# VHH binders against Protein HEAT-INDUCED TAS1 TARGET 1 (HTT1): the designs that were tried, part 24

Target 1, 277 residues: Protein HEAT-INDUCED TAS1 TARGET 1 (HTT1), of Arabidopsis thaliana (Mouse-ear cress) (q8lfw5)
Amino acid sequence: MESLLECFAITDGKCHPDCLKANNEQEDYDACQSAALVAVSLISSARVIFKIDSKYTEYSPQYLVDNVGKEEVEGEMDQPSCQYTVGNLLSYLVENVWTKKEVRQREMDQQRREFTVKDCFEFAFKKGLPRNGHWAHVGCIFPVPPFACQIPRVPMKGEVIEAANVSEALKLGMQQPAAARLHLFSPEFDLVGEGIYDGPSGNETRYVGLRDVLMVEAEKIKGETVFTVQICYKKKTSFVKVSTRSMILPLNGDDESQVTEPACLLVDFCIPRFSIN
Key: E = the ipSAE of ESMFold2; O = the ipSAE of ESMFold2 at other seeds; V2 = 0.75 times the mean of E and O plus 0.25 times the DockQ between their complexes.

## First folded at step 13 (VHH; framework vhh_7sr4_2)

Design r5 (from n4 with S53Y; at its last look DockQ between E and O 0.73; V2 from the best seeds 0.00; counts 0 for: grease 24.6 > 24.2, SAP .672 > .668)
Fold by ESMFold2 at other seeds, look of step 13:
Structure r5 (fold): chain B 277 residues (1-277), chain A 122 residues (1-122)
Amino acid sequence: as target 1 above (277 residues)
Amino acid sequence: EVKLVESGGGLVQPGGSLRLSCAASGFTFSDYAMGWYRQTPGKQRDLVADITYGGYTYYEDSVKGRFTISRDNTKNTVYLQMNSLKPEDTAVYYCAKGRGYFSWRPSAFDSWGQGTQVTVSS
C-alpha cells in the first residue's frame, strides 16, 4: 500500500507550481500551522530521546492541520469510497487529476479550525501520524481523496503532561523540550535582542497575541529562573530568553466582567509522554 | 573564573573499570548541568553522558548500561563510573559545564577541562 501511495511522487516529482506560489504568499502567522509545527517537532524529539524511534523521524504537520478538530463520523472508515482500493484510486484520479476538477470546496473553505498543541498531541495519541512525505503529496494540488484515512500512520501511545508552574515546567524541560505559549508585546519583544524578554513596559505597549514556542533551555540569572524558547516570528526562527515572573498582563480585555488573572509570559506548558516498552 | 580539573584516567584492560572525577570551581556548581565528553585523534568531541542540575541523566547508546554519571554538590564534583570497558572507549575524556540547568540547544556546554586519558588495551 505504501508503494501505491508513492505513485503521486512520479506525476510531477515536486509540488505543483500553484501550490508553491500559494504557500509563499501565506500570511505571516497561522495559529493552526504554528500549533501543528510545534507538536510534530516535540513528537519527533521525544520519540528519539526515549528511543522509540531509532533516528529522528519527521511527521506530518499538514495531517494535523487537515484533521485535528474534525468530528469522527460513525462508519466512515467502512464506507465503500473510503476503502483503499484500485477502483477508488482510479475514480479519484479520473474525477480530480485527469479531468482537472475545479477546487471550489478547498478554496472556499476559509474557516480555519482553532486548536492547540495539546489538541495535536491528543489527536496523535488517538489516531497516529503519517511521516511527513506521505501526507503532504496527497494534499498539494488535489482534493483529499476519500481513502486518505487509510494512508499509513505511525501509531502512537501516550498522554499529555502539563505543568502548572515554573517548578513543574523545569521538571518537564529536563526530560525533553516542552511546548508553551508566549504572550507577545510590541515593541518590547522586537527590541529584546540577547536580553531577557520581560513583557510589557511603558505606556505604548501593544499586545500582539499568543505564539506557540518550544522551551529548550533553562538557567538562573540574577537569582531568577529564565527559560529560553525557540520561536518562529515573522517567518524567522530565533531563541529568546523569557522571564518567569508572574504579573497582570494588559491583554485586550474590554469591558464586561473579564477578570485579568496574574500570569507568566509563558503559559500552557506541555509535553507528549510516550509509553515506553 | 570557571575551572574544571579531571582525574582518574589511566590504562586498563578490557572488561575493567575506572572512575573519573571532575573537581569544579568558580561557579555555583549546583545550578548547572555537567557532562563528560570524549575525543579520539582526528575526531570532534562527542558527548558521553550528562546530568542536569536536578539529576536527570543522559547516556549515548554505546555506553548505556556500562557507564554511570553522578554528582556530589557538597564536593562540587561530577563523576563518571566506567564499567565493562572496551578498546573503543579509548579517548581523552573531558569534563564539561553546561550553560544552565539544562539545554536542548546546540553547544549546550560552554566550558571544558584539560582532559584525562583513558586507554583500554590488553
Scores: ipSAE 0.657, ipTM 0.832, lowest interface PAE 0.7, mean pLDDT 78
Fold by ESMFold2, look of step 13:
Formats: sequence, C-alpha cells, structure tokens
Structure r5 (fold): chain B 277 residues (1-277), chain A 122 residues (1-122)
Amino acid sequence: as target 1 above (277 residues)
Amino acid sequence: EVKLVESGGGLVQPGGSLRLSCAASGFTFSDYAMGWYRQTPGKQRDLVADITYGGYTYYEDSVKGRFTISRDNTKNTVYLQMNSLKPEDTAVYYCAKGRGYFSWRPSAFDSWGQGTQVTVSS
C-alpha cells in the first residue's frame, strides 16, 4: 500500500497550476482546480482500494476543470470537427491560436464556473474520465479543441456517498480517503503547526472561506474525534489536524438568520462509491 | 511505554494453519487500528493485514481469503488466523499499532513488537 499512500502528495499535473492561474488571480478559480484535483485523487485511490484498477491510475483533473458544469450538446461527439485528425488539429490552431481573442473568453468562462468535488464525482460517473496525459489540450489559456470529445475516456459507474455527521464521516474514512470542505480562519489556520486547528479564537479572526481537503486520518484526542486532512493552501500542501467539535462559526456572510446554528469546521464529506463489475 | 508482544509462531507444513496473537499495553487499545506486518531477510516489512478501531479490515492480495485479522478489545489483543500456509509465507511477523482510528498517510503504523517467526516447510 505504499504506492497508494504516495498518491496523496500534490501533483503539478499536465497543465501546470501557474498556467491555469496566469490569466486569473481570483480565489474562486483556484477553488475549481482544487475540487478537480481532490476528485481525481479520490477516484484513483478508490479504484485501487476496491480493485477496479489493478494499479494506481491517474485521471485528468484538467478534463474536469474544462467540462464540469457545461451543458451536453446532442450529437456533438459525432460532428466531423470532433474527429482527432491532423486537419482538425491544424484548424483548431489557426482559429484559436492565431486570433488570440479566445484568451479573454476562456478566462471569463473559467471565472464563472463554480463546482464541488461532489459535482466532479457525478460528472465522472456520467461521462467517464480520460487518463492523465491523454487530454490533448494546448496549454491552459487556449480553448478546448472540438476534437477533444474523441479522446478515450475510462467509463465509471457508481454513486456519491455523503456523510451527515462526524460518526458517518468516520465510517467513510475507514473505507477510503474522503473529500470534505474546511472553513478556514486567519490567522488561526496559518499558526496551527502540529496542533489541532480549532477555527476562530475570537481575537481579530477573519473568515477566509471554504477549501477542498482530503480527510485521511482520524484519532481520539481528549475524548474527541480529530480528523487529519491534506490541504493545498497558498500553493503549499500540508497535513492538518482539525477539531470536529460543533461551534458557532462567524462566517461573515451568507447568513440570513439572527439565530446562528452550531456547525463543524469540516463539512460536505463524500466519497465516490464505484459499482463493482 | 507502548508494548506489543507477539506469540503463536512456529514451524508448520505447507497447507497448515497457525494463529498469531499480539498482546498490547501502554495505550488505550480500543482507540487504535492494529495490524500485522511480515519481513523476510534483506527485505522491508510489508503490511499483511490491518483492522481499524471500528472493525473494518484490509488484506494484502496474496493472503486474502487465507488469513483473517480480528481483535478482542476486552483482552487488548489482536489476532491473525493463517490458513492454507505456503512456503512464501515464511517470515518474521510483527504486530503493529496505528496512529489512531485509521490512517491513509504514509507510515500509518508507528509502533511494532519484536516479532514472531513463522516457517512453512516440509
């Protein structure tokens, strides 16, 4: 299982993160790439753990970034421009590289889309995923070629399993690594080190937002369940212990009620559950 | 202060069975995943099986269907029932303590016993 454990290290992927970021410095763009990276890591892990893939197989996060949230066009895959030919490649290059107008539109499209890890799983179950390195995309600032629909995709069947509480999240985590989202507060998160991240401390706390994480470990500390998550934040990957205690979170918005309900720092636990064939 | 003591090893003919036991002390046994590793001379320790605090089990492919890991939290003991033993199963078997309830991180186990020899030979 050493090769499985190594899969939780961050990968730069085929489309370098700086390339995806070069035309967009907004945080929401990074969030969509983060969801895709978490999703493919968990899909690869689950498929090895449950012996659907015989070896750890990397799938394309860029395919998810390019396609999740887009409407399916009937018959698009059958169009002549979708065939992977030299002529179609040349036409793509002439239309999209020569004119340069597509850079602005691509940047706007990427900024408008927001999707979750769950959305990525549902997409993968519906459409399948190409292996990493098979998604023929000329850099991250160019539009997806029309012939990309002909790139082979590994079909995937299954469903998303969610946890409603910490006890259920433990059960998911014992079976396989799980996705979750973490409420980040500054400066507490930056200062946690090897301790337990307890969220806001009260003194000049600022809410940073939600971040996609991989829940990879759980333990009991002083009678309380503590999860360890892998997180990529400010381009640094680390493991952080997170409290599962319910608390009142000062989220600084998206709250219409005067009554604040207790919540956990980790939310939206889910895993991909594949059908075995 | 963590102490893991393996027993139940020995010499057995191919096709035979052995039951390994590991007595644990120095920690709250029921809060931790437990596992069995094995090692042949000149090679690294390999995970054979583990069991989470909640009873979920994992097995190396070569032992699946032949070996069964179990735990008794009232006796602070983890077991490995080994059936249909093969010469390839010959190794020193080590009991291991996990970091907590479960871990998918590298080095998921942080403490080992001194090991017990299992030899499968005619």
Scores: ipSAE 0.657, ipTM 0.825, lowest interface PAE 0.7, mean pLDDT 78
ESMFold2 (binder alone), look of step 13: mean pLDDT 81; pTM 0.817

Design r6 (from n4 with S30D; at its last look DockQ between E and O 0.76; V2 from the best seeds 0.70)
Fold by ESMFold2, look of step 13:
Structure r6 (fold): chain B 277 residues (1-277), chain A 122 residues (1-122)
Amino acid sequence: as target 1 above (277 residues)
Amino acid sequence: EVKLVESGGGLVQPGGSLRLSCAASGFTFDDYAMGWYRQTPGKQRDLVADITSGGYTYYEDSVKGRFTISRDNTKNTVYLQMNSLKPEDTAVYYCAKGRGYFSWRPSAFDSWGQGTQVTVSS
């Protein structure tokens, strides 16, 4: 079994041509990839902070992308083609990688794959996660080999803890970094620099959407609580200070005729709280 | 004005103990993380331990299990209990005030005391 893991490591850096092409054509923003990246970062951080992992351990976000929302097929692991053996690995490599088979469309594999950071945590608590080095390139290989389900996963037990307001989010953030989602408005977000992102500021504001973020700092600035979040935006990772004021947000474009409830720019705060079992 | 006053430094034998105190004034103590840094000649200040406004703690690996940071919000005071002291712990120890409630980033401290000397020598 160790030799099979070594075979996957050897294929590291060897991508099926059509899988590499698909990765290179990925959009600037992918909500599922974003949620998976934030979830794994939080899981790695929390496990070190609470001494569950002795050192910082990277887990696979690609495993989450490939598997969250996928219906479980009972008994699949027991089928001969699903066993993690040298023979099955070689057969897969010959048939799908080394022969350079034409990429089959993913229409039959396309399922409802929209998921959140919370969904990623719940999945990890149910199924565990493989370390990043073990899965990082398997999801690049298309079709996904049936025996991939046998790749070792670190079991994880816990629950998702959510915060309903800024005060609760502060308490979570003091224990560990937290996930949240940020309402992005253009051009305000692009212009924030080292200042505080206050959301919409005028008639030229356009709603971009929600982005997954990591809340990593909190401070009081001019009497108001301000969170600092880490965000990947336009393929660049940065830290941004975000206002926690409640306000009316124009989420449906520029139409201000609709009355909405006050909301914060940061919503959906949650953390993975691991069990001590 | 923010004022941080350290006390409790001194000379101690290897294996001994000291307790540092830092009296804080000029700000709302409960809203800020507090920390202890140390500096040896020719080196930059290094984080030893910090504590969030809510009491959660962090320690540099070299002091884990030997040092304990704590705070008393009713006295606006942060403490560093240093046990099992080693010669390499010899340094000037500085009390530091953070910029906010907590940080998971490498640094955010913006105010400092004058320091107190700790010397571990037989």
Scores: ipSAE 0.624, ipTM 0.764, lowest interface PAE 0.6, mean pLDDT 78
Fold by ESMFold2 at other seeds, look of step 13:
Structure r6 (fold): chain B 277 residues (1-277), chain A 122 residues (1-122)
Amino acid sequence: as target 1 above (277 residues)
Amino acid sequence: EVKLVESGGGLVQPGGSLRLSCAASGFTFDDYAMGWYRQTPGKQRDLVADITSGGYTYYEDSVKGRFTISRDNTKNTVYLQMNSLKPEDTAVYYCAKGRGYFSWRPSAFDSWGQGTQVTVSS
């Protein structure tokens, strides 16, 4: 089976031209892809930190994108077309990667349920994850092959630990990098540079939405706790310092009541805590 | 001014033990992670161990199980207990101050002491 996996690796950076074109037309932000990328980064990090993996091991975010929230069909993997064989691999590649055809992107039939980083952790603990080299090349923006469920997965055991406030989030971050979601406002976020992002500040501020981030650092600046997060935004990865001050956030321009609850710019803190033997 | 003063180094036989101390001043000790690095001649400093402001510890693989880092926030002091010492542990050991409560980024430490020599030989 390793020779079949090596066939995938040989084509690792070479997707069908129509698949590459469809992928480049993808919008700036995909919530499922974002959650999956953050989740595998944290899983890889935690597994090395706690010596579960002997070296940093990359797991497949595409596997999460393709499978979280979907139900398996019993007996499906026993069919000949579902077997992980050289013949089935070549047939799949000929039909979907090497042969020029209409691009099958943004189809309603292939819509994935929106999911969070927490959902990705729970899925990984239940089903395990394949290594990135074993899945990523098959999982281009076209249909998942029927034999995909037979690709080996690394089993994982653990639980998701969440934080309800900044103090709890600090404690999680001291153990390992943590996931969070950041409320983004334009133009404030684009202009932060090396400073502290403190959210909306002007009359022309616009709410962009929530973005998944990795919390990697925390410090005290002028008496307040400031987190540093890694974020990928507008296809650029950067580290940004974020205020933890509680404030009333203009999250939409909708017909909302005059009463709103104070919130922080960073929310939904969690980590994957693996079981230690 | 940040000041870090190491002590407790010396000469010891293989299998022996030493306890390093680092007295810190010039900053609010409780708000910062602390660490120990070591350096042999001609090499760059290598992380040995660190401890977050909240007391969570992390060790480089070659010292795990033999070395223990700890801190006493009432004395503004960080310690490195070194057991089962090997000739390969011979180095200058430096106390380091982090940038904040914790960091998972490269270059997490920004201030250093003068170092204390540890020599393991028969």
Scores: ipSAE 0.732, ipTM 0.866, lowest interface PAE 0.5, mean pLDDT 79
ESMFold2 (binder alone), look of step 13: mean pLDDT 81; pTM 0.819

## First folded at step 14 (VHH; framework vhh_7sr4_2)

Design t0 (from n4 with F102T W104Q; at its last look DockQ between E and O 0.54; V2 from the best seeds 0.00; counts 0 for: pae E 13.5 > 2)
Fold by ESMFold2, look of step 14:
Structure t0 (fold): chain B 277 residues (1-277), chain A 122 residues (1-122)
Amino acid sequence: as target 1 above (277 residues)
Amino acid sequence: EVKLVESGGGLVQPGGSLRLSCAASGFTFSDYAMGWYRQTPGKQRDLVADITSGGYTYYEDSVKGRFTISRDNTKNTVYLQMNSLKPEDTAVYYCAKGRGYTSQRPSAFDSWGQGTQVTVSS
């Protein structure tokens, strides 16, 4: 019923004060949120590029955060409290939005499994995704309404295409943006500005870790391929040019007695390839 | 030095057609996405259509089915075929060069031509 979707949408963005306090204490970086945001951006872009969607359509990253890696409980869909009705929506709102409620940290930890952009694509191809306005469970991390999996999802068919190296990744990027992960080093990344990020360069280099990025452009500069990536880092979204040269990366400390293979700053390239139907 | 030169604009009656051309120089044309923007007085430039280096196309909803973007990498030229023109298509049309092979962000185009006027009027 369309009226039920409109009722749920009007609670979008509203959150119980106790959930707001818990969100404000959340860590700066969340790998699952990062992967979900990159995944829906690529899905939205690819669906417009290949004319599956007639206009840019936003899909819900929160649905991915809430559902990737979780098994559906057998038989729960048939219970009256799990049906998507006005009564069940109101009961959820009274119990979880309008009433003061303590959000347990351990329950939140137990319900969130780490996943990748690839996992998000595979999930979307199996389960579909709701549009962003249709799945925004009131801005609270938990609990998810029991009727949530009955909310309409856009079906999606396709496969994940991965690239093993920069040459293959460049071919993928000729048609659509691609996902990758970027090795971040401090302070080099913080200082790159409009230049090319070349990774570690000195005595005071610290490895920050991998970050999901959206590869949006590629160009040749002085004979070398350079990718431009969109990255959200320290809550700022920016575009950074990244070197594709192989190099030795000091990822986990100072033990140089174990030789590491040369690696690229960008790894784990993939795109969603939709079936044309 | 990147140079983009548009041509083919003019005055046309509603329902008519025009073909815009953009001659490009100063860069390796086949490595870059290209696009067409349009601007009416007092408004920001809006993307009309773009085409990746690999030839995939996008169109703004209001022109879909009426306009066709294409490129000829041997002539370093991007075209916009505009059919079934309407008064709301009246604008200055700008050719644009992307920063790379595709253009998936608002600031993805970094070079523009001087523009060509398209006027659709009775």
Scores: ipSAE 0.000, ipTM 0.215, lowest interface PAE 13.5, mean pLDDT 75
Fold by ESMFold2 at other seeds, look of step 14:
Structure t0 (fold): chain B 277 residues (1-277), chain A 122 residues (1-122)
Amino acid sequence: as target 1 above (277 residues)
Amino acid sequence: EVKLVESGGGLVQPGGSLRLSCAASGFTFSDYAMGWYRQTPGKQRDLVADITSGGYTYYEDSVKGRFTISRDNTKNTVYLQMNSLKPEDTAVYYCAKGRGYTSQRPSAFDSWGQGTQVTVSS
């Protein structure tokens, strides 16, 4: 089994051309992929910071995409076809990947399941995560093979720590990077440049939605706390300073008759807190 | 006025150890990230390590496992413990103050000390 896992690692995550083509045709943003990417980044960072991993270890975001939100069914893994062997791997690849039998089902399942960074942390604490090289190769293959449960996962113990407000979020960010979600408005976000993103500012404002972000810096500018976030938007990764001012957010755009409680542009703050000694 | 004073540099043999200290004043030390950079003649300053106000650390690959950055907020001091020193570590080492609580992006440091010379000779 160790030899099979090393074989996956040797392929360097290269997928079947049809899998690469399908991934390239995905929408510009996918909520489940964004949350998984932020989650594994924070897990890898926290495990090194708290000396649980001796070096930075990359875990599989594709494993989270494929498995978060799915219910486990206790099944038998004693059937010969369910064991993790070279023969079963080759048979699976020939029948399911190289023959293109089941691409549609995976895409539908993937699109239906939306999950958050918090969901990813809870899943990782319950199930563990495989290293990126181990799952990236298998996760490219549709459907998930019967022997996937035998792929080694690194067990993880901990809890999700959330912050209800900016003051608590600042405390979380002083020890490690933190996750949040950002309310995104057009054209303001596209035009922010090196300034502070202050959200909606006029009649031409359109609400784009929430985006998962990695909070990497906090500073005071003229007495106000400002967070710098790493965000991937329109396939470009950038760093943006974000205002923490409480404001009424026009999430539906132009209907002023609705009463909305004041909120910040950044919401849903959390970190993974691993058990430490 | 921000003031950063490095100390602890000197001459050591390969495999030796040094501990650099940077005494800080003129700002609320516990509110800011701190870092260490080094510079060889004719080159730009390179990041060695940095630490957030809450203790999150970052290391350049060439020093990872050999150097340790730490801070003591009660003494307003940041340290760089340098073990297993190599001739390649010879440089002027600078203490740096960040712009805020965390500074994990380029151009995050806005104040510098005068530097302390570290020389590793065989």
Scores: ipSAE 0.000, ipTM 0.319, lowest interface PAE 10.5, mean pLDDT 75
ESMFold2 (binder alone), look of step 14: mean pLDDT 83; pTM 0.839

Design t1 (from n4 with A33T; at its last look DockQ between E and O 0.96; V2 from the best seeds 0.76)
Fold by ESMFold2 at other seeds, look of step 14:
Structure t1 (fold): chain B 277 residues (1-277), chain A 122 residues (1-122)
Amino acid sequence: as target 1 above (277 residues)
Amino acid sequence: EVKLVESGGGLVQPGGSLRLSCAASGFTFSDYTMGWYRQTPGKQRDLVADITSGGYTYYEDSVKGRFTISRDNTKNTVYLQMNSLKPEDTAVYYCAKGRGYFSWRPSAFDSWGQGTQVTVSS
């Protein structure tokens, strides 16, 4: 197996130009990639914080993108093309990484499925995750190689812990960085700068949607709790302070006749809690 | 106007114990993470331990099992109980105030006290 890992390492950083071009043409936001990136960041952080990993270890977000929610095909693992061998690796690399190849539409449609950070944690606890170097080299191309189930994975044991409110979310964040989702409104989010993002403020407000974020800081400003989140939006990673007050949010943007429950701008807080045995 | 005053340092033989205290004022103590840093000459301050407003603790590997951080919100005081002291624990120890309830960002602490010298010498 070490020689096969050396073959993967040799291809590190050498993505096929068409794969890079196709990825650059994707829209600014991809929910699957966002959830996977947040999930692996939190897993890596928690594992070093709780001394499970001796040093910060990167795990593959592409493995999550490729496999969360994917239906297994019976008997496929026994096919000759599914064996984790030098020959199968080279064939995959030649066809999908080293030569020009368009992404097949059916496989692209499968990769557009939606899942959450919680789904990623549950998957990781059930199946484990490969280190980034083992999967990222192959994962430059969306088509999942037939031998993917045999790539080494680090087993992980734990559970997902969620918070229902700001007080509970604060307790989660004191233990480790936490996942959340942020309701984004335009143009307010683009204009926040160094201030506090407090959501919709006028007639020209448009609901953009939910975005996965990392909750990394909490402080009291003028008597109120404010969370700082890390977010990647329009290809820029930044830190934004977010109000925690409850409010009625115009999530469809123009349906003021429908009464909804009050909500916070940040929702769906969770962390991966690893078992320490 | 944040004020952090350390006490409890001194000279101790290897294997000995010291208890550091830090009296805090100028802010709402219970809303902030508190910590202890140490520094030897010519080096940057290193985090030794911290404790969030909710009581969650972190320890640097070299002190885990030997040092215990605690806080008393009624006295606005954070403590560092140091047991089984070793010569490599010799340093100036600084009490530190965090940026808020917690922070996982770089520069998580923004205020320090004057420091108290701990010397472990055979």
Scores: ipSAE 0.691, ipTM 0.843, lowest interface PAE 0.6, mean pLDDT 79
Fold by ESMFold2, look of step 14:
Structure t1 (fold): chain B 277 residues (1-277), chain A 122 residues (1-122)
Amino acid sequence: as target 1 above (277 residues)
Amino acid sequence: EVKLVESGGGLVQPGGSLRLSCAASGFTFSDYTMGWYRQTPGKQRDLVADITSGGYTYYEDSVKGRFTISRDNTKNTVYLQMNSLKPEDTAVYYCAKGRGYFSWRPSAFDSWGQGTQVTVSS
């Protein structure tokens, strides 16, 4: 099995140029890649912080992209095409990497599913995660090989802990970095610079949507709690300070006849809490 | 403006104990993570332990189980209880102030005290 895992490591660093081109030509935002990247970063961080891993260990975000949301098929591991063999690996490489990339790329694109960071944590607690070197490079759009169920996974046990408000989110962030989602408004987000992102500022505001973020810092500025998040936006990763005040957000861009409820710019706070025996 | 004053350093024998204290002023102590760093000659300061505004603690591996960080927000003081001291623990120990309630970023601390010498020798 170790020899076959070494073959996967070789392919991980040798992704086909068409896959690299497709990844570079993707839109600035891919929700499933974003959620998977945030999730594995938080899992790796939490496991080191709580001494479950003795060293920072990278887990595969591509495994999450490929597998979250798929239904289980009982007995799948017993099927011949699911066996982790050199023959099955070669068949996969020939069909998907070396000879049939355009068709497989379109099929992979059509198979992409949206999922959240919470979904990624729940999946990881149920199924475990392979280490990064044992699964395909992030951004490759190859279909998942049938024998993937045989690739070793690190078991993980725990639960997702969510925060309902800023006070609870502070407590989560003191223990470990946390996931959240940020309501983005244009042009305000592009203009924030080193200041505090306060969301929409007038009638010229356009709602961009939600983005997965890493909550990494909290401070009190002029009597108010401000979170710093790490966000990837337009393929650039940066740190942004975000207001925690409740406000009326024009989330739909709807006309004035629609009523919106007060909300914060940061929502859906969560962390992976691992069980330690 | 921010002042951090360490005390409690000194000379001890291997296996001994010391308790460091850091008196803080010039800021709202309860809003900030506090920490202890140490530095040997020719090296950069290394994190020893920190404690968040909410009391969550973190330790470098070489001191885990031997050192205990704590804080008293009513006295604006952070402590480092050092037990089972080893010659390798010999260093100048610095009290540090974080930039807020917590930070997981590389530049998490923005102010330091003058340091207090800890020497472990027979």
Scores: ipSAE 0.687, ipTM 0.837, lowest interface PAE 0.6, mean pLDDT 80
ESMFold2 (binder alone), look of step 14: mean pLDDT 82; pTM 0.828

